# Ledger of designs, part 40: VHH binders against Hexosaminidase D (HEXD)

Target 1, 346 residues: Hexosaminidase D (HEXD), of Bos taurus (Bovine) (a6qnr0)
Amino acid sequence: MRLVHLDLKGAPPKVCYLSEIFPLFRALGANGILIEYEDMFPYEGHLRLLRAKHAYSPSEIKEILHLATLNELEVIPLVQTFGHMEFVLKHEALAHLREVARFPNTLNPHKEESLALVTAMIDQVMELHPGARWFHVGCDEVYYLGEGETSRQWLQQEPNSKAKLCLSHMEAVASHMRARYPTTTPLMWDDMLRDIPEDQLSGSRVPQLVEPVLWDYGADLDLHGKALLVEKYRKSGFSWLWAASAFKGATGVNQSLTPIEHHLRNHLQWLQVAGSVPADTLRGIILTGWQRYDHFSVLCELLPVGIPSLAVCLQALLHGDFAENVKARVENFLGISSLEEMSFRR
Below, E stands for the ipSAE of ESMFold2; O stands for the ipSAE of OpenDDE; V2 stands for 0.75 times the mean of E and O plus 0.25 times the DockQ between their complexes.

## First folded at step 18 (VHH; framework vhh_8fcz_2)

Design W_30S (from S_53W with D30S; at its last fold request DockQ between E and O 0.93; V2 from the best seeds 0.87)
Fold by OpenDDE, look of step 18:
Structure W_30S (fold): chain B 346 residues (1-346), chain A 122 residues (1-122)
Amino acid sequence: as target 1 above (346 residues)
Amino acid sequence: QVQLVESGGGLVQPGGSLRLSCAASGFTFSDYAMSWVRQPPGKGLEWVSGISWSGGSTTYADSVEGRFTIIRDNDKKMVYLQMTSLKTEDTAVYYCARMKYAWGDEYVFDHEGQGTQVTVSS
């Protein structure tokens, strides 16, 4: 699978624009979309406060999903449930659920209300995404985990650890989903798992509940290191893994132009990783297109600016290389005479 | 000049065992996952088993899980397929293949050997 990540933070595309680009996505070789909603989802009831002023309506979400279906793009919704909770925890009414009072990034994992909150978010998103085979629950960059007062006290007790704390919340979220949506598999960013020892991973239920997404956006991947990480996760009990590359929004917090060569290298290297692990290991790759680094950050490249990069990356993945014939195809898709002329180089 | 040369095929009775070997040359062997695929008579190619670059991870098709074992020796640049409890349906030409990449059930190999015939018959 090749999924295009739509980050709706800050500069969400209009539905009409999506209708134009979804066919292109499909033509370029994508067969799915990862939609990171954040405050763009039309949450209701007690979660209405989470909406951006210009959040999509339910009808717009329905239309987006319909368009995806028409273009044979499987949709995976993403809801942050641990880190990157700024759009949630910035609200005074929910600030008490912060791990650290002064930072809205991290959810307090000790409070029952925290779990209730994120599960309610998941439920509302799932209501508009019936039949979703996967659901991404985020859980990346939980920066302040363990630094809250309750966490500090908890961590003083043997045999407690930050890893255990992290895994416990992940397990709770995933368990809720598995119980309520047995045909939906939770996805989770892997960064918080990377340094957790194999025995601790395997000793938890997380490997049985989720498929981790191994993300790395660099242009110089440690291929063997990455492959070893894949093996570690497999040994820990994860049945399927995902990769995540980047086609935009990964080369600077305020980047305006997309360094296509960087992203191409990133994807080619992921192909190499995929060639170093056995079949039935990596389920697919998510081409991430970040709009901004967090809720309060400035914008990265806009989606239209990133389309050439996406085309290059998707076609590279589809064909397994970026030879001259692939380059020519991309140029044809984009209606340009020369890709080099459009390439931003750092 | 990537080369993969299979050997070890033959005729065996149901329930029997057979060990296939593949000798690799012409590339950095330890950089690639290796696979065994097979083509039964009148059928298309089917993936059988794979092994990571290091040998630390292995996967198997459901049809052979528990019966076949894939092993590699990076020093010798060899990959092996130990087959046990062979069935008539295991009859096929078996190929050693170098993995280009795999996503889900999408397998792409950039090199395959000439194959070795395995016949399981009473």
Scores: ipSAE 0.892, ipTM 0.954, lowest interface PAE 0.4, mean pLDDT 96
Fold by ESMFold2, fold request of step 19:
Structure W_30S (fold): chain B 346 residues (1-346), chain A 122 residues (1-122)
Amino acid sequence: as target 1 above (346 residues)
Amino acid sequence: QVQLVESGGGLVQPGGSLRLSCAASGFTFSDYAMSWVRQPPGKGLEWVSGISWSGGSTTYADSVEGRFTIIRDNDKKMVYLQMTSLKTEDTAVYYCARMKYAWGDEYVFDHEGQGTQVTVSS
């Protein structure tokens, strides 16, 4: 699978724009999308406070999913359940669920109410995504885990560790999903798993419950290091893994490359990693398109600005290589086609 | 330039064992995962097994798991397929292939050898 990541944080595209670009995604070689909602999902009931004013309505979500189906794009929803919970934990009514009282990043994994909250969030999203084969539960960049009062006391008790704390929450969320939605497989970002020793990973239930998404957005990957990480996860019991690249945002401080050159190199590097691992290891690659890095950050590149990069990156993945002549032709074609399509709709 | 040369095929009875070899040259062998694929008589190619760049991870088709073992030697630039408990349905031309990528069940190999025949018959 080749999934385009649709980051809705801070600026959800209009549905009519999605109706115009989904056919383009498919034509360029994508066969799925990863939708990261944050507060753009129409939460209701006791979760209504999580909903932004400009969130999609339920009917708009159904229309987006219909458009994806028409264009043969499988949809994977993403709902954060551990880190990146600012849109939830910023609210006074839920601030007691923070891992560290002064920071709204991370959900306190010790509270029964914490698990109840995120499982309710998952359940509402799944109501609009019936039949989803995968559901991404986030779990990336769980900052300050282990530093809250309850965590510090818990960590003093043997055999407790930060790794055990992390895996315990991941297991609880994934277990809910597998029990209630047995045909849906949870995905998790892998960064919190990378430093956990193989014996601790294999000793937990997480490898039997989830498929990790290995992400690295750099122009220069540690290719052997990534391949070794894949081998560690496989030995730990994870049956399937995903790769994640970036077509938009996350360029870092590399000033020697244009954004498109940076992203193209990132994808070519991931192709090298993919060629170093055997078949039946990688489910697919997610081309991420970051719009806002966290809830309180300013917006970065909006989706339309990233379309030329996406085209280059998807075509590089399809062909397994990308010559400069082919890059220039794709940019020229896409620019002409994109300008015509955009100007006609305006 | 890239060369993959299979050998070790032959006739074997059901339940027997056989070891295939693949000699690689013309590329940085240790950068690539390697695979065995096979073509049964009158059928298309079927993936059999794969091994990571280092040999640290292996995968197998359901039909051969537990019976076949893929092995590599990066110093000698060799890939092997140790086959045991052979069945008549294992009869095929076996190819050594270099991995380009695989996403789920979309398998793409950019080079393969000429193949070696394995016949499992009484």
Scores: ipSAE 0.807, ipTM 0.933, lowest interface PAE 0.7, mean pLDDT 90
ESMFold2, look of step 18: ipSAE 0.807; ipTM 0.931
ESMFold2 (binder alone), look of step 18: mean pLDDT 83; pTM 0.841
ESMFold2, fold request of step 19: ipSAE 0.773, 0.799; ipTM 0.921, 0.928
ESMFold2 (binder alone), fold request of step 19: mean pLDDT 83, 83, 82; pTM 0.838, 0.838, 0.839
OpenDDE, fold request of step 19: ipSAE 0.881, 0.892, 0.875; ipTM 0.948, 0.954, 0.942

Design W_3Q (from S_53W with M99Q; at its last look DockQ between E and O 0.95; V2 from the best seeds 0.86)
Fold by OpenDDE, look of step 18:
Structure W_3Q (fold): chain B 346 residues (1-346), chain A 122 residues (1-122)
Amino acid sequence: as target 1 above (346 residues)
Amino acid sequence: QVQLVESGGGLVQPGGSLRLSCAASGFTFDDYAMSWVRQPPGKGLEWVSGISWSGGSTTYADSVEGRFTIIRDNDKKMVYLQMTSLKTEDTAVYYCARQKYAWGDEYVFDHEGQGTQVTVSS
């Protein structure tokens, strides 16, 4: 699986533009899309306040999914359920659900209403994504976990720990999904899991409930370290794992041009990781294309600017290298004479 | 310069055991996951088992799970396949393969040995 991540934060593409690029995605070797909706999803009822003013309509979502189907791109929706909750928790009506009152990033895991909120979000998204085989529940960069008043008190009690607190919420969200949508597997970013000991991971239900997505966007990956992390997760009970690379939006909060070489290296290194772990371990790779670092951040590279990078990265993954023939293919796909001329180098 | 040389194949009765060996040379052995694949008579190539670069993680096809064990020795640059409870359907040419990468059911190997014949017959 090669999934292109569409981050809809800040600068969502028009449906007509998606209709143009989806065929390109497929032609370049993608077979899926990870759609991070945030406030661009047309939430209804009590969740309507989560909408951006220019959120997609239900009909537009249906059209996007239809276009994806026409181009043989499997769609995985992403809804944040723990960290990166700014678009949710910025609202005064929901501010009481913050882990730390002053920070809208992190959801308070102790409140039943918190779980109810994110599960309601998941349910509404799933309603428009029938038959989704995977659903990404986020859970990355839960920055302030354990720092809230309730968490501080809770953590003073033995044998409580921040890891336990984190896993508890993750388990609750995943359990909801598994119960309500038994044919849908939740995906989860792995960063909050990385430092949790194997025994604690295996002692939780999370490995039986979710497939973690190992993300790293650097151009100098610790290949053996990554492979060992994969092994750790497998030993902890995770059946399948994902990798996540980046083709844009990972080299600066306000980056305007995409350093293609950086992202190419990132992907080639992930290929090496995939060559160092046994088969039937990594299910696929998500090529992330972040639009902005968080809800309040400025924009990174726009999607059109990142397309050359995406082409390079997808073709590298598809062919297993970026030899001259692959480079030529990319240039042909893009209708350019020289890829080097388009490459931004820091 | 990359070489993989399989050995250990032979004729065995159903229920029997056999241990295959693969000697690797010409590359940094512990940078690569290794796999065993097999080609039954008249059939295509099928993946059997894989082992991580370190040997710390292993995977198996459903058809051989619980019966086969893949092991590697990075110091000796060897990979082994211990086969037990062999069945007639295990009859195949077995190949040692260097894994280039693997995503899901997409296995790409950039080098394979000459293979060793395993025949399970009463």
Scores: ipSAE 0.922, ipTM 0.967, lowest interface PAE 0.4, mean pLDDT 96
Fold by ESMFold2, look of step 18:
Structure W_3Q (fold): chain B 346 residues (1-346), chain A 122 residues (1-122)
Amino acid sequence: as target 1 above (346 residues)
Amino acid sequence: QVQLVESGGGLVQPGGSLRLSCAASGFTFDDYAMSWVRQPPGKGLEWVSGISWSGGSTTYADSVEGRFTIIRDNDKKMVYLQMTSLKTEDTAVYYCARQKYAWGDEYVFDHEGQGTQVTVSS
């Protein structure tokens, strides 16, 4: 699978724009989308406070899913359940669920109400995503985990550790999802798992419950290091893994490559990783397109600026290279004026 | 210049065992995952098993899991397929293949050998 990440943080695109873009994604070689809603999902009831004023309506979500089906694009929803929960924990009514009272980023994993909250969020999203084969529960960049009062006390008792705390919450979320939606497999970002020893991963239930998404957005990957990480996860009991690249954002600082050259190289490097791990290991690759620029405002745009990079990256993945004939194909899809406007080095 | 040469095929009875070998040359062998792929009579190609660049991870099709073992020796530049509990359904030409990439059930191999025949019949 080749999935395009649709990051809605900050603003949702109009459904009419998606009706134009989804056929283009499919024509370029995508066969799925990862939709990261954040507060653009139409939460209701006691979760209404999570909903942004300009969030999609339920009928708009159903239309988006219909458009995805018409274009043979598998849909995977993403809902954060551990870190990156500011849109939830910023609210005073929910602030008691913070891991550290001062910081609204991370959910307190010790509270029964914490699990009930994220389970309710998952349930509302799943009501509008019937038949989802995968559901991404986030769990990336869980800042300050272990630093809350309850966590500090818990960690002083053997055999407790920060890794055990992290795995325990991941297991709780994944277990509830599996029990309620037995045909849906949870996905998780892998960054919080990378440094956990193989025997601790094997000793938890997480490998039997989730498929991790290995992400690295660099222009230069440690190819054998990535392959060894894949081997570690497989030995730990994870049956399937995913890769994640970037077509937009996450380029780093002071690089000599243009953004498109950077992203193309990132994708070609992931292809080499895919050639060093055995078949039936990687389900697919998620091409991420982040919208987190600043603390104040962000507008979600698919077509103008990010589309040329996405086209280059998807076509490189589809053909296994970016030779002259592939470059010509991208120029044909986009029209010559689109590629003439790209920041491109030869 | 890339060469993959399979050997070790033959005629065996159901329940028997056989070991296939693949000799690799003309490329940096330990940069690549390798696979065994088979073609049953009158049917298309079917992926059988894969092994990582280092040999540290292996994968198997459901139909052969528990009966077949893939092994590699990077010093000798060899891939092996140890086959046990053979069934008539395992009758096929077996190819050793170098992996370009694989995503889900989309397998892409850029080189394969001539194949070696395995026939399982009584």
Scores: ipSAE 0.749, ipTM 0.901, lowest interface PAE 0.9, mean pLDDT 88
ESMFold2 (binder alone), look of step 18: mean pLDDT 84; pTM 0.856

Design W_3Q9H (from S_53W with M99Q D105H; at its last read DockQ between E and O 0.64; V2 from the best seeds 0.80)
Fold by OpenDDE, fold request of step 19:
Structure W_3Q9H (fold): chain B 346 residues (1-346), chain A 122 residues (1-122)
Amino acid sequence: as target 1 above (346 residues)
Amino acid sequence: QVQLVESGGGLVQPGGSLRLSCAASGFTFDDYAMSWVRQPPGKGLEWVSGISWSGGSTTYADSVEGRFTIIRDNDKKMVYLQMTSLKTEDTAVYYCARQKYAWGHEYVFDHEGQGTQVTVSS
């Protein structure tokens, strides 16, 4: 699977624009979309406060999903449930659910209300995504975990640890999903899992509940190290894993132009990783296209600006390399004479 | 030049065991995951088993899980497939293959050996 990540933070695309680019995504080799909604989802009831002023309507969501279906793009929704909770925890009414009072990034894992909140979010999103085979629950960059007052006290007790705390919340979220949506598999970013010992991972229920997404956007991946990490996760009990690369929004907080060569290298290296781990290990790759680093950050390069990079990356993945014939194909797709003129190479 | 040479095939009875070997040369062996694939008579190629570059992770097709074991020796640049509890349906030409990449159940191999015949028959 090759999924294009649509980050709706800050600069969500109009539905009409999506109708134009979805065929291109499919033509370039994508077969799915990861939609990160954040405040662009039309939350209802007590969650209505989470909406951006111009959040998508339910009808617009339906239309987006329909367009995806028409273009044979499987949709995976993403809702943050632990880190990157700014769009949720910035609200005064929910500020008491912060791990650390001064930082809206991290959800307090000790509060029952925290779990209730994120599960309610998941439920509302799932209501508009019937039949979703996967659901991404985020859980990346939980920066302040363990630093809250309750966490500090809790961590003083044996055998408690930050890893245990992290896994506990992840397990709770994933368990909710597995129970309520047995045909939907939770996805989770892997960064918070990377340093957790194998025994502790395998001792938790998380490997049986979640497919981790190994993300790395660098242009110089430690290929063997990455493969060993994959092996660690497999040994820990994870059946399937995902990779996540980047085609935009990963080379600077305020990046305005996409360094295509960087992203191409990133994808080619992930192919190498996929060539070094056994078959039936990596289910697919998510091509991330970040709009901004967090809710309060400035925008990265916009989606239209990132399309050439996306084309390069998708075609590289599809063909397994970026030889001259692949390059020519991309140029044809984009209707351009030369990728080099578009800052393809620095 | 990349070379993969399979050996160890033969005729065995159902329930028997056989060990296949693959000798690799002409490339950096420990940069690649390796797989065994097979082609039954009159059928297409099917993936059997895979092993990571380090040998620390292995995967198997459902049809051979629990019966076959894939191992590798990076020092000797060898891949092995220990087959046990062989069935008539395991009859095929077996190939060792260098994995270019794999996503889900889609596999891309860029090199295969000449194959070795495995026949399971009473």
Scores: ipSAE 0.937, ipTM 0.976, lowest interface PAE 0.4, mean pLDDT 95
Fold by ESMFold2, fold request of step 19:
Structure W_3Q9H (fold): chain B 346 residues (1-346), chain A 122 residues (1-122)
Amino acid sequence: as target 1 above (346 residues)
Amino acid sequence: QVQLVESGGGLVQPGGSLRLSCAASGFTFDDYAMSWVRQPPGKGLEWVSGISWSGGSTTYADSVEGRFTIIRDNDKKMVYLQMTSLKTEDTAVYYCARQKYAWGHEYVFDHEGQGTQVTVSS
């Protein structure tokens, strides 16, 4: 699979724009999308406070999913359940669920109400995504884990560790999802797993419940290091893994240039990793398009500058290289004369 | 320049064993995952087994798991397929293939050998 990551944070694109861009994704070689909602999902009931003012309505979500089906794009929803929970934990009514009372980024994994909250969020999203084969539960960049009062007390007891704390919450979320939606497989970002030793990973239930998404957005990857990481995950019991690249963003705040060449190199590097691991190991690759809240447009998530990069990256993945014949195909498809000239921001 | 040469095929009875060999040359062998694929009579190619660049990870099609073992020797630039408990449905031409990449069941191989015939018949 080749999935385009649709990051809705900050500005959901109009449904009519998606009706025009989804056919483009398919024509360029994508066969799925990863939709990251954050507060753009129409949460209801006790969860209504999570809903942004400009969130999609339920009918708009159903229309988006219909458009994806029409264009042969499989949809994977993403809902954060551990880190990146500021849109939830900023609210006074939920602030008691913070890992560290002062900081709203991480969910307290010790509270029964914490699990109840994120499973209720998953259930509402799944109501609009019936039959989803995969559901991404986030779990990336869990800042300050282990520094809350309850965590500090818990960590004083042998054999408790931050790794065990992390794995136990991941297992709780994944177990609930598997029990409630037995045909849906949870995905998780892999960054919190990377430094956990093989024996601790294999000693947990996480490998039997989850498919990890290995992400790295650099123009240069440690190719053998990535292949060894894949080997570690497989030895730990993970049956399938995913790769994740970036077609837009991924170099930090205040980015003044987003050269297509950087992202192309990132994708060519992931192709080399994919050539060194055994067949039937990588399910697919997710081309991420991270949206930043610094100087963004509400009108369009996929800006014209980002579309040429996406086209280059998808075509490179589809053909396994980016030789002159592939470059010419992209230029003709986009109606432009030279991709090298598109590396500058306007 | 890139060459893959299979050998070791032959006629064997059901329940028997056979070991296929693949000699590689003309490329940096240690940079690539390798696979065995097969073509049964009158059918298309099907993937059989894969092995990582280092040999540290292996994968198998459901139809052969537990019966076949893929092995590589990077010093000798060889890939092997140890086949046991052979069945008549294992009859095929077996190819050694160099992996370009694979996403799910979309297998992309950029080089393969001429193949070696395995016939399982009583």
Scores: ipSAE 0.788, ipTM 0.920, lowest interface PAE 0.8, mean pLDDT 88
ESMFold2, look of step 18: ipSAE 0.752; ipTM 0.907
ESMFold2 (binder alone), look of step 18: mean pLDDT 84; pTM 0.851
OpenDDE, look of step 18: ipSAE 0.926; ipTM 0.969
ESMFold2, fold request of step 19: ipSAE 0.743, 0.765; ipTM 0.906, 0.913
ESMFold2 (binder alone), fold request of step 19: mean pLDDT 83, 83, 84; pTM 0.853, 0.847, 0.859
OpenDDE, fold request of step 19: ipSAE 0.937, 0.936; ipTM 0.976, 0.975
ESMFold2, last read: ipSAE 0.732, 0.767, 0.773; ipTM 0.901, 0.916, 0.899
ESMFold2 (binder alone), last read: mean pLDDT 83, 83, 84; pTM 0.850, 0.856, 0.850
OpenDDE, last read: ipSAE 0.937, 0.937, 0.937; ipTM 0.976, 0.975, 0.975

